# Ledger of designs, part 26: VHH binders against Triacylglycerol lipase 1 (LIP1)

Target 1, 373 residues: Triacylglycerol lipase 1 (LIP1), of Arabidopsis thaliana (Mouse-ear cress) (q71dj5)
Amino acid sequence: SHLLHGSPVNSLCADLIHPANYSCTEHSIQTKDGYILALQRVASLGPRLQSGPPVLLQHGLFMAGDVWFLNSPKESLGFILADHGFDVWVGNVRGTRYSYGHVTLSDTDKEFWDWSWQDLAMYDLAEMIQYLYSISNSKIFLVGHSQGTIMSFAALTQPHVAEMVEAAALLCPISYLDHVTAPLVERMVFMHLDQMVVALGLHQINFRSDMLVKLVDSLCEGHMDCTDFLTSITGTNCCFNASKIEYYLDYEPHPSSVKNIRHLFQMIRKGTFAQYDYGYFKNLRTYGLSKPPEFILSHIPASLPMWMGYGGTDGLADVTDVEHTLAELPSSPELLYLEDYGHIDFVLGSSAKEDVYKHMIQFFRAKVKSSSW
Key: E = the ipSAE of ESMFold2; O = the ipSAE of OpenDDE; V2 = 0.75 times the mean of E and O plus 0.25 times the DockQ between their complexes.

## First folded at step 15 (VHH; framework vhh_etentamig_d1)

Design R1 (from Q4 with L102E; at its last look DockQ between E and O 0.20; V2 from the best seeds 0.00; counts 0 for: pae O 6.0 > 2, placed apart)
Fold by OpenDDE, look of step 15:
Structure R1 (fold): chain B 373 residues (1-373), chain A 120 residues (1-120)
Amino acid sequence: as target 1 above (373 residues)
Amino acid sequence: EVQLLESGGGLVQPGGSLRLSCAASGFTFSDYWMSWVRQAPGKGPEWVSGISGSGGYTYYADSVKGRFTISRDNSKNTLYLQMNSLRAEDTAVYYCAKEGYEPWGEFDHRGQGTLVTVSS
């Protein structure tokens, strides 16, 4: 099997943070559309004069907040930021094993899964930012990875969200996907896997399910080598410890929605950064337009400091697409390009502290207001 | 034992220049990011500048950008801060800090500091 069948994770604080000898508190917030999300606040143990600036970590697709803590404290961004005195907050979007709550719906309801990354941006991320802003009484630093960056770009086009953000650091930045090169992703798009799963009556994507394992196996049989599943879906990764894969699989992957996958496939096929495409008629009914509205990157305030880390072997955040993003942004982000880094290296790479996170931290330090120290 | 020894501080007039040095010992200097942090009288610590182990990357607080230059000589285990166009608000004790230093946390990786006074 190319997919994973691990046990669910119940508490990020209990499972990963406390055992590493860090402080962790669980928080819960409600989105405007009724979802209950879990956040964790993480800090180093020991005497501190005061809390540092708030940092929100936003995970990518099929991941959760746990991904920031899966390596040693010296290798994991969540711990590293805490050790550097930042007030670390961990987001978990709807549908993840940490955020399965809703005021009226259950995860067995199809309506519970009727969302895409635009909803994650406009509701989940927006609410998380608002919550942190209210608690800290200061603008927040935003870190996103992969889908987390899609959400960030979308959310930051909203003035009321952007004004709460001090600076953004984007790992594997994605607003365009039309130059994706990951072999299995291309295969899935080509075969219209999104329609297949819909035809099967699926509303969620859960890689711990037998049905999806079979479906993925079908894509691999006779068509491509899927023995290295991670490389097939993300491109080549250079710097993560492959011997820890079994350990990672105890926690990852997390579920997402079929609609979200369809939306991402729309991005790949159309080369657009836009709201969900319902088709001509439903778009007219929903948006008053035959085509879905685009997220306008130039609407992100030019004054908002941005930092981007991206890699040359990233099969999802292709350099061409990153350059497209940069061309449309009104600002000039600080850039860290690593030729040999892939998609997962930026979050699980064993050397990411030296190669990536130190640069990010220096960027943040430069943007911290004196009163925040 | 990690040792950091700052020098070069003194009295300077507004618009003047000063160069700070930090002698490092007790660790492989080139393997670590280094920073300058300052603390003005009656104020909390403020990060000023950072430099990568190799010196290939440098970062500055907005308050000093364009005026200060951080550098290092790994062959001499020495960190530098060239300060130009000094202002009264730059008056502070300047500390050399090894990676891991946090102004709001423990100060286990900073030197004794050197006083810079900018006054007419």
Scores: ipSAE 0.023, ipTM 0.409, lowest interface PAE 6.0, mean pLDDT 90
Fold by ESMFold2, look of step 15:
Formats: sequence, C-alpha cells, structure tokens
Structure R1 (fold): chain B 373 residues (1-373), chain A 120 residues (1-120)
Amino acid sequence: as target 1 above (373 residues)
Amino acid sequence: EVQLLESGGGLVQPGGSLRLSCAASGFTFSDYWMSWVRQAPGKGPEWVSGISGSGGYTYYADSVKGRFTISRDNSKNTLYLQMNSLRAEDTAVYYCAKEGYEPWGEFDHRGQGTLVTVSS
C-alpha cells in the first residue's frame, strides 16, 4: 500500500475532470462482500440538459476510471460520451486507488486481496449496474475494456444483471485467453511465475510501490523506451502518443490482487472461461464440484445488443480468442476490427475518436432510438 | 416556422432503389440532428435512421442497416435517404423528423410524409 491510495483530496473528479471543465460528482457503493467502491458521474457543463441514457465505463486490469480521461476532451472516451449527452458513470473496481475501502478489512490485510476477476464481475460490476439502474430508472449502456469485458461477459450470464443492460460495447473482448501472444506474458505463464509469487506470500501486485517506481524510472530513463516494455506485455500499439507515457504513469497502473493474476494465468494455460480453480478439495468445499464452474456464453440473452472492437496487433485479446467468443455467443455482435490497433490503442489512441468511438456512439444511439420509439 | 417537406416517394419493384429528400426551412438546419421515421399500413411508427448536425454521425435501425444511407447537404438545407435493395416490408409513409435541442428528446417537428410502395 502507498500514499496515493485512497486520498479524498486527490479524487478523480478533482484531478482530471473538473480541470477539464466538466461536471463530476463522487459516489460510492458497498458490495455484498463489504468492499467500498468509488464511482464518478460525469457530464458536460454546456447549457444542454444531460438527458441521455446512463453509460457505465468499466476499466481493465491494472487500470482504473482515470484511463477514460487521460487524453484531451476530444480524444478521451469519457469526455466524448459526456459531450454527446450521455449520463456517464465511471466504475472503479476493488483494490484500485479509488476503491480502497472495506467494512472490516484494511488494504494491508491479505484477506482484502482475496478475490479475482470473477468477484469483480459478480459483485463489483453487477452491483454498480444495479446502482445505476436504481438511480437512473432506466437500463444501462455498458462499456468494458479488456478485464472489463470478461467481467461483463460473466455478469451478463446472470438474468437479473442482463435485464438491467440495454446494450454492451466491448473493447478488446476476452473470455478465452488460449492464444495470448504478448511475448513477456507468454514467458511468465510458461515459467509459472504466478505460482512462484503465491509461494513467496505476496497478496497484491502494486507497480507504484517505492521499489517498482524506482525500477520503472530506471528502465524508462535508461537505454529502453517504455514503449518496448509495453509492447512486451500487450503487443504492438500503433496509435497512442508515446511522448505522454510518463504522464500516464502518474495515474496508471493501479493495483490488483495476486489471486486475480493467478486466475488469468489458469485461463491462459487451460483455455477455460471458468471460476477460480482452488484445487480438488477446496473446489469441492467452495463449489460443490471437483472442477470450477464454467461461465456459459450462450446464457447471455440473444436479444442483448452487443458491439465489439478488437485489434489485429493486440497481444492479449488475440483475434483467434475473439473469434472463439463470437462462435459461442447466442447473438451476432456488431464488429469493428482494426488490423493495426493494439490493446492500449482502444483507450488511449489519439485517433480513437474517429476510428473507434464514433462507431460505438452510432451503435448506442441506434439502440436508444429503436427502443424509445 | 419550421417546415419539413419530403419528396421522392413512389412505386418500386423489390430490389429497387429510391432516394428521398426533405427540404427544411424555418430553423438553422446544420444545428440540429435529423431522422427518418416510417409508418407502414396498420403498424405504429418506426424510427429508421438519424444523422448529426454536421453529418459526422449516422445511425440506423437494424432493419435497414446496410441497405439505407442517410445524408445531408447543409448548404441546401436538405436531408436525404438513399434506399437500396428495397423489400415489401419497406412499404410505408416516410417522414422527415427534426430533433429538439436535446438529441435524446422527442422529435419536435415532422413533415407530411412521402409514400414508398414496394411491390412486384
């Protein structure tokens, strides 16, 4: 844990959104398992009454709600949606520096970190959707990136969650990770580094600790371009402004649990879309089954409109795995494939407004108009 | 006084094409998002397509996506709908509709409509 974690003075609204001349209010929810999650509600300051539908922005691994606002208002999805009159809501999952609280646990307790993306789907995302549904009295538009997409797929297999969602737009969608091609990730999975980290007793991954900050600084200030490191963990990114990497590092990355990383590595090795595998005996105690329950994509309602954007150089959400997901979905999502786009380009790309977000907004507006007429 | 005047309707064979026009007056055309709405015999109204004030955003109902193209010429205050690969189900009166100041609100004006009949 470090000083940047959980400071009320340095809220997302205050740090990024108010200075850009947008309206922003801070909100919180308590999950059923006791986590205190931050949300932000963002609108433009223009004379236009914000009357559009609610949209929830769900970030990916090692990110938080700040990612949607790190570029200019003409480039960042969070600002662009607000400018189009959407009622923009920003979700921050447990363990990020915006969502650090728990009713009984401290972030220094190992039990605070006893969760994986399945808990983010079944508690964090599902309960954020419920909260927005209750506030707006209307169905929610959902946007996910990377881990935010696997959370979305898993949550939407639950009928009570799916009925609150009008449409989903999924950037770099994952449910299977059988074909990860990012070189460093492949190597770490092959060498079972996730198991070694567990054996060492570590419970969180926090790249902004004093030691990790110094390591990252030395790598970036030395003979290595930070873009080369990013390429090793995400694949090639064509289209974000690399001169802004040091600025992005003021906000990203955010912590995640070691258990979450281990769960993702299980999926890469086994090619599964399933709950956490605790091993034979603990699976029986936890699930009543020797193997972890799978999430079944065909349980997502066929009537739920989906839009998906994915890239040809994405080393995490590989095209082959995306196609596997499409084959198992009960519907035919509207697709945007960008051959040169990588994993980060979809959220930080300088041209993403025209290449990606325009198409997403056209999809959302069509669903709003079709449902309201 | 806002006026919207549709034209270009008529009888066409299945698989054929038509281009609808809507002449707009009485407001600053380029400031407002516009839509096409249709009403088939015996059915309620159905939203068909929409376009932003600048023309930069276009969006379509699933029933027409890929076959219809909305466009506008702000220098002529005219909205268009290019209708290709027409089907019997496209038979309807087509209306030009102006959105209000808020793009998520109700349409505040529509025209008299132009009849499109698709039959063999």
Scores: ipSAE 0.438, ipTM 0.813, lowest interface PAE 3.2, mean pLDDT 88
ESMFold2 (binder alone), look of step 15: mean pLDDT 82; pTM 0.843

Design R2 (from Q4 with G56D L102T; at its last look DockQ between E and O 0.32; V2 from the best seeds 0.00; counts 0 for: pae E 2.9 > 2)
Fold by OpenDDE, look of step 15:
Structure R2 (fold): chain B 373 residues (1-373), chain A 120 residues (1-120)
Amino acid sequence: as target 1 above (373 residues)
Amino acid sequence: EVQLLESGGGLVQPGGSLRLSCAASGFTFSDYWMSWVRQAPGKGPEWVSGISGSGDYTYYADSVKGRFTISRDNSKNTLYLQMNSLRAEDTAVYYCAKEGYTPWGEFDHRGQGTLVTVSS
């Protein structure tokens, strides 16, 4: 049986940032659809007369802002960026333990969980970008991982959002998922687990729940090796420290919505980058079209600098799908391909500082206007 | 007063090596990012390499990556540039440049430079 354990965390600053001897302040914003989101502002301690550009970190599915700080200060992107003088902002999407609020709804209300990644893009990420832009009075650097990149791609198709972004760095970039190779994900899709969960009356996915553990056990019974749960979900990771899994589990995973999972499964089955598919009739009612509208990647400004890091063993961001994304983008992103890197390596890899983050930071530096000679 | 004094330049054959040094004074050396910048005759300045105050982070221009190594000894207030596999196109005056507590500010000071000539 698979049992995920860990204690709920409610303060990223207190739990991970302050103990590491960094500055951290908690912020709260409200989305247009009523959700209360937590952001953290992180800085290195020490004499600083000048602040660098703002950078927003956007986490992936079943994660939160804590993922950027789970390794040592020399290994975690959040701390590394702070040490470089970036004005680091950490986003936490709705439903995570850091962003569990709503103006009228509670987490026990089914309506609280009636959202997908398109809502995270159009509301959560958009509001976070707007908030940072308003505070900094400067275009922001955007970093996304996994679902964070889905959100980024979607949000950046909106001109008013794209105008606030200086450059985007996408780790494990996803806009297409039809070539997913992660064994457990494929099995879940094949078994229509999304429909099963709906039939059970569930509205959220919480890996710390007994119900979800039972579902995972059911999927693993005699059909696949689920002893390495992470590999089954993300593909093989080369540089992730497995000895720290118990520690990671104190913080991860975070909840998501059933609707979000269904939307992701739609992406996998249909090979589309589109809004949520309600079916023929409801699509007509909702969109005025029988099929949901697609997010058009070519609507992202060609002038927006983009950097992408992706790996050869990533079971979710498959190289074929990444190439599809690249073909549809109007720009030519700077690319970092690491043959042996998997999905989690880009955020929790022990060697990611040298292999990934230095390149990312160099990319960002090149985009900042500096005339000092 | 901030002072930066470069040394170690000279004439070297293609494929050769040189090590540049920069002696810093007048500020808390370990608190600041430092860079090497070079300027070839008739060309504009080119950033070569940068290093954080602690030395934990190093960066290189693509033109020198794999050949040059930046380092620092904070106990000696000295910045170094090890240059290997030198090429004719590396010929330039090399300047030590002081940055800020972060690399986002302007170079606020530079040395007089040291000439590196790579020629057969």
Scores: ipSAE 0.598, ipTM 0.826, lowest interface PAE 0.8, mean pLDDT 92
Fold by ESMFold2, look of step 15:
Structure R2 (fold): chain B 373 residues (1-373), chain A 120 residues (1-120)
Amino acid sequence: as target 1 above (373 residues)
Amino acid sequence: EVQLLESGGGLVQPGGSLRLSCAASGFTFSDYWMSWVRQAPGKGPEWVSGISGSGDYTYYADSVKGRFTISRDNSKNTLYLQMNSLRAEDTAVYYCAKEGYTPWGEFDHRGQGTLVTVSS
């Protein structure tokens, strides 16, 4: 097709947003390294509503833009923001089923999967922000969850990107991962699952793959309880509707690259927030340094308002690592700590509107108000 | 004819409290987001606090957060600002401001203002 290379897929607008009686248009951008990314623009259909400030929603690992719309309009952040008059934009990173195209590569090429979250930050997110800024001619509000927060921290160290952002709200913020407590994640890192997947000749991680499912099962057998897979990879979640899990599985998970998983495992093993470590010789060729460059959180402008929501039972964004991140930031973000909330509760929790999103929206509103006489 | 009538200003010592009121008329009060804006001598206008039409959402400038509480009574068409732990820096004329019909619109009306003076 003129916009996409690869097989057609259902659109997010058609599947989730138009049926809920919201306005939605499909957009695409081409990154400088050739990936074709889908974005959706969502608004309420109210006859007296007009588009407010733009907000970009950036999903986490193995998710896509669908996550912001999987619950009812009263529960889903994407719909709630639209109802408050935000100009809602939904980003879908490369390799997700909404953003599977490339100008020269197909998803069967190993080179299509040669990227990690640093490329998601420096190309996908940065260029989505630039696109929104160009269309709206105004600074954007940024929302990230999980990997979306890793991407946000990395991208906002770039002055050019930070200048286009009015404020950031980060759900389950991650820049360090050396205190993860999710038991299957610990096991996968200890067993070097990333090496096993490479040995099998895989370049993408897709949980709809029978081979990957069997590999994960073998790691669980006799070593840990994986009967609740979600709990084993995220920690305890108090507050999402577990009866809807089969419905959620119609949409998620989405693929990611093996290299991205390897980069995340480097963060866990080494306790670093840095570019991908290729090893001594390739680091020298790639970076001009024997070690990968670190992302320096204090390079994020102190003037950039930040809000963070995090949970006491989150097995990925552990409180200890969040505290480490807070210590390195140049300013003090506004914080929402919910002792019983887990990783998924922040995006799929049935009470998250009142517990989380109300506070986020109040934060955003406070950053825009000015006097008009 | 939109009218916004502030009251409750006055002289108070540091650490004291005041409650400002704003009587609204000429529009459907509950449909509109409302704010308090202040202007100190020698400074430009400063947004202080805002509240949604239903009252469910409240938001505050960093300079007043934790000390001021905005509220509204939609049955009385009245906006309030409870001001506690007042400081000399809070000295200003306080205006009641109405947003336009669209969300996030600029303020389209303000009142005459009420003077708050915080000094010993």
Scores: ipSAE 0.462, ipTM 0.818, lowest interface PAE 2.9, mean pLDDT 89
ESMFold2 (binder alone), look of step 15: mean pLDDT 82; pTM 0.843

Design R3 (from Q4 with G53D G56D L102S; at its last look DockQ between E and O 0.18; V2 from the best seeds 0.00; counts 0 for: pae O 2.9 > 2, placed apart)
Fold by ESMFold2, look of step 15:
Structure R3 (fold): chain B 373 residues (1-373), chain A 120 residues (1-120)
Amino acid sequence: as target 1 above (373 residues)
Amino acid sequence: EVQLLESGGGLVQPGGSLRLSCAASGFTFSDYWMSWVRQAPGKGPEWVSGISDSGDYTYYADSVKGRFTISRDNSKNTLYLQMNSLRAEDTAVYYCAKEGYSPWGEFDHRGQGTLVTVSS
């Protein structure tokens, strides 16, 4: 196997978690298709809180496990769950700064980037869940944000995965994307930016690359105001501390594959919740079907407790698309709707502990207690 | 010498209300999470509601959510359960339960219970 590139896995524990005075250990798994993924296990040091259930935190697009720990321990979901006695596990999907290894490929190989969120669901997330289930000998609680939620929906349609999950809490849930309202995203989809990026020979999306920065900048000339880039790609965010943006940029964004972006753009254009569309003949060779197979939300077990938090100003997880998802789910999730919350507020909002995480924790505790004494 | 004394039970018509109280002594009440548990005749125990040590977190079984409200007054060492819109299936003995040192552990003490009967 290749030598692994210098892994940042010790960096998350060392950079954000140990300095906050929390227990943190670095772990790794190898997916069946050869990717080396980092996980962190985080716990409070208090003896009263050491017996709680395992919770897996699954980040969204262009994020990684750092997002759960970027604010103070009183504001960050990762620390808050640990303080409540959860056995907190942090997942990092392939291609992120923490999970850039493969048994035979390097990140300069085009084949390293030949995946989309469907592979993140069926390999990365499913195998992280299996790993946690195997070592804890108990069902796990699952938390997802954004892309982490579409991964969760897809993975939970698989009975063997769903059987390992006690309950799921989904922040900014997506499956359908045909009502995305974020202005720059609409512009990029209309201009087929995903196809232009492929024509330039790119296989990964890294917002720190000079070529990609210049491409995005050229789209903004004379067409729209891009001075608030975050708002243009997510919609309005009310509630995170904007003075911390430079600090957040030390950690985020993380890379993703061009194919993943293309897959998401297909979903926006066609209004589908389906596997990657390779075109007629390659679909037939790959899937045995001329169209990509759909993911069927009603295959998620009706008995699986679900909680969902979503915002009225989220330009990516639009309320209309969330309502479409709810209509197709076999269960009735417990809902938290926050009219003023945007996409990023659910993970970085300064008041999210009281507005969001308190309700999620109450949901999890009620599910545990209802099956006990 | 932990003591938990429930009161406020009785006979009430469907749709009515009752307020249960639990007087706690023999431990530092404000350090512990508390719950209400009920047991209908001939049935197993059923967890009803829980509350954190400070009262900041409250959580409910699906069967009572929206109808019951748990609260506590740490200055009076008292746990409460406000029960509204009562139904026949709420008929049970209601127990005040103290959680152990770890809130994920077993309940370590309960009271004698107070009987709630919902019937006309």
Scores: ipSAE 0.630, ipTM 0.876, lowest interface PAE 1.6, mean pLDDT 89
Fold by OpenDDE, look of step 15:
Structure R3 (fold): chain B 373 residues (1-373), chain A 120 residues (1-120)
Amino acid sequence: as target 1 above (373 residues)
Amino acid sequence: EVQLLESGGGLVQPGGSLRLSCAASGFTFSDYWMSWVRQAPGKGPEWVSGISDSGDYTYYADSVKGRFTISRDNSKNTLYLQMNSLRAEDTAVYYCAKEGYSPWGEFDHRGQGTLVTVSS
């Protein structure tokens, strides 16, 4: 059976940032649909003349803002950006252990979990961008990983959001998922695991729950090798330090909603980048259309600078799907392709600083306006 | 001790060219990304260009793209900046910066700078 470790995590600043000898402040914002989100502002403790441009880090599925700080200061993007003088902001989407609040709902309410990545894009990310923009009076540099990129693509189709963004760096960019190759993900989709969890009355996906562990165990029965669970979910990672897995498990994974998983499975099955599919009748009621509206990538301003890092062994952000995304974008993003990099390598790889982040930082520097220095 | 010594600055006419050099010592030059940063009078620091440790990747600010070329010779521990089609707005003190340099933070990885003046 799969064993997941869990420790209560309540403060990213206290847990990971302060111990590393960096400055960190906790912030809270409220989304339009009533969720209370935690943001962290991170900086180096050394003398600074002024704050650099604002950078918002947006984590992926079953992760939180902690993922940007789980390695040493020399290896973690959050610390690296801070050391380079950026004004680092860390987002935590709803349902994560850092963002577990709502104005009227509790996490025991099914309504609390009635959201998908489209809500994370249209409410959480949008609100975080607005908040940073209002504080800094400057356009935001946006970094997303995995689901964070799904959210980014969706949000950037909105003109009012795109106007607040100076440039976007997308790690493992996803807008299409129909060529996913991660074995366990394919199996889950094939078995309609999303329907199974709904049938069990679950609204939340929490890997630290006994129920989910049992489900995973059941999926591993038969011919699937689940000894390397991470590889089965994300594809092969070249630079991930497996010896640190126990440590990572103290912080990861974070919860998500069943509806979000269903929406992602819809993306996989249909090969679309669209709003949540409620079925024929409810779509008519909700959208006035039998099919859910698509997010149109060409609506992202062509003038918005984009940088993408993606890998050849990524089981989720498959190269074919990335190419599909690129074909539909009106711009020509700067690309960093690493043949041997997988999905997790871009955030937890020990060599990611040299292989990925330095390129990202140069990209950002090139896009910084002179008035922002 | 890390030392960066810039040279090559001077007065040049608009449209002219200039080549800057930076001699590095006190560290393994070939292991570090390097950058050029400039500061015009009355303005804050501006990042100009960067180059990877091996020189295989180069980056430029939009303001200088197509006009400036960054290069390095690791055997000589030297960083270069070829500046063509110079403009009045390129007038600044140009600094060589070691990896990790932040124009908003400490300047302990920056040289003394060399003045470039573009004027008719």
Scores: ipSAE 0.099, ipTM 0.611, lowest interface PAE 2.9, mean pLDDT 90
ESMFold2 (binder alone), look of step 15: mean pLDDT 82; pTM 0.841

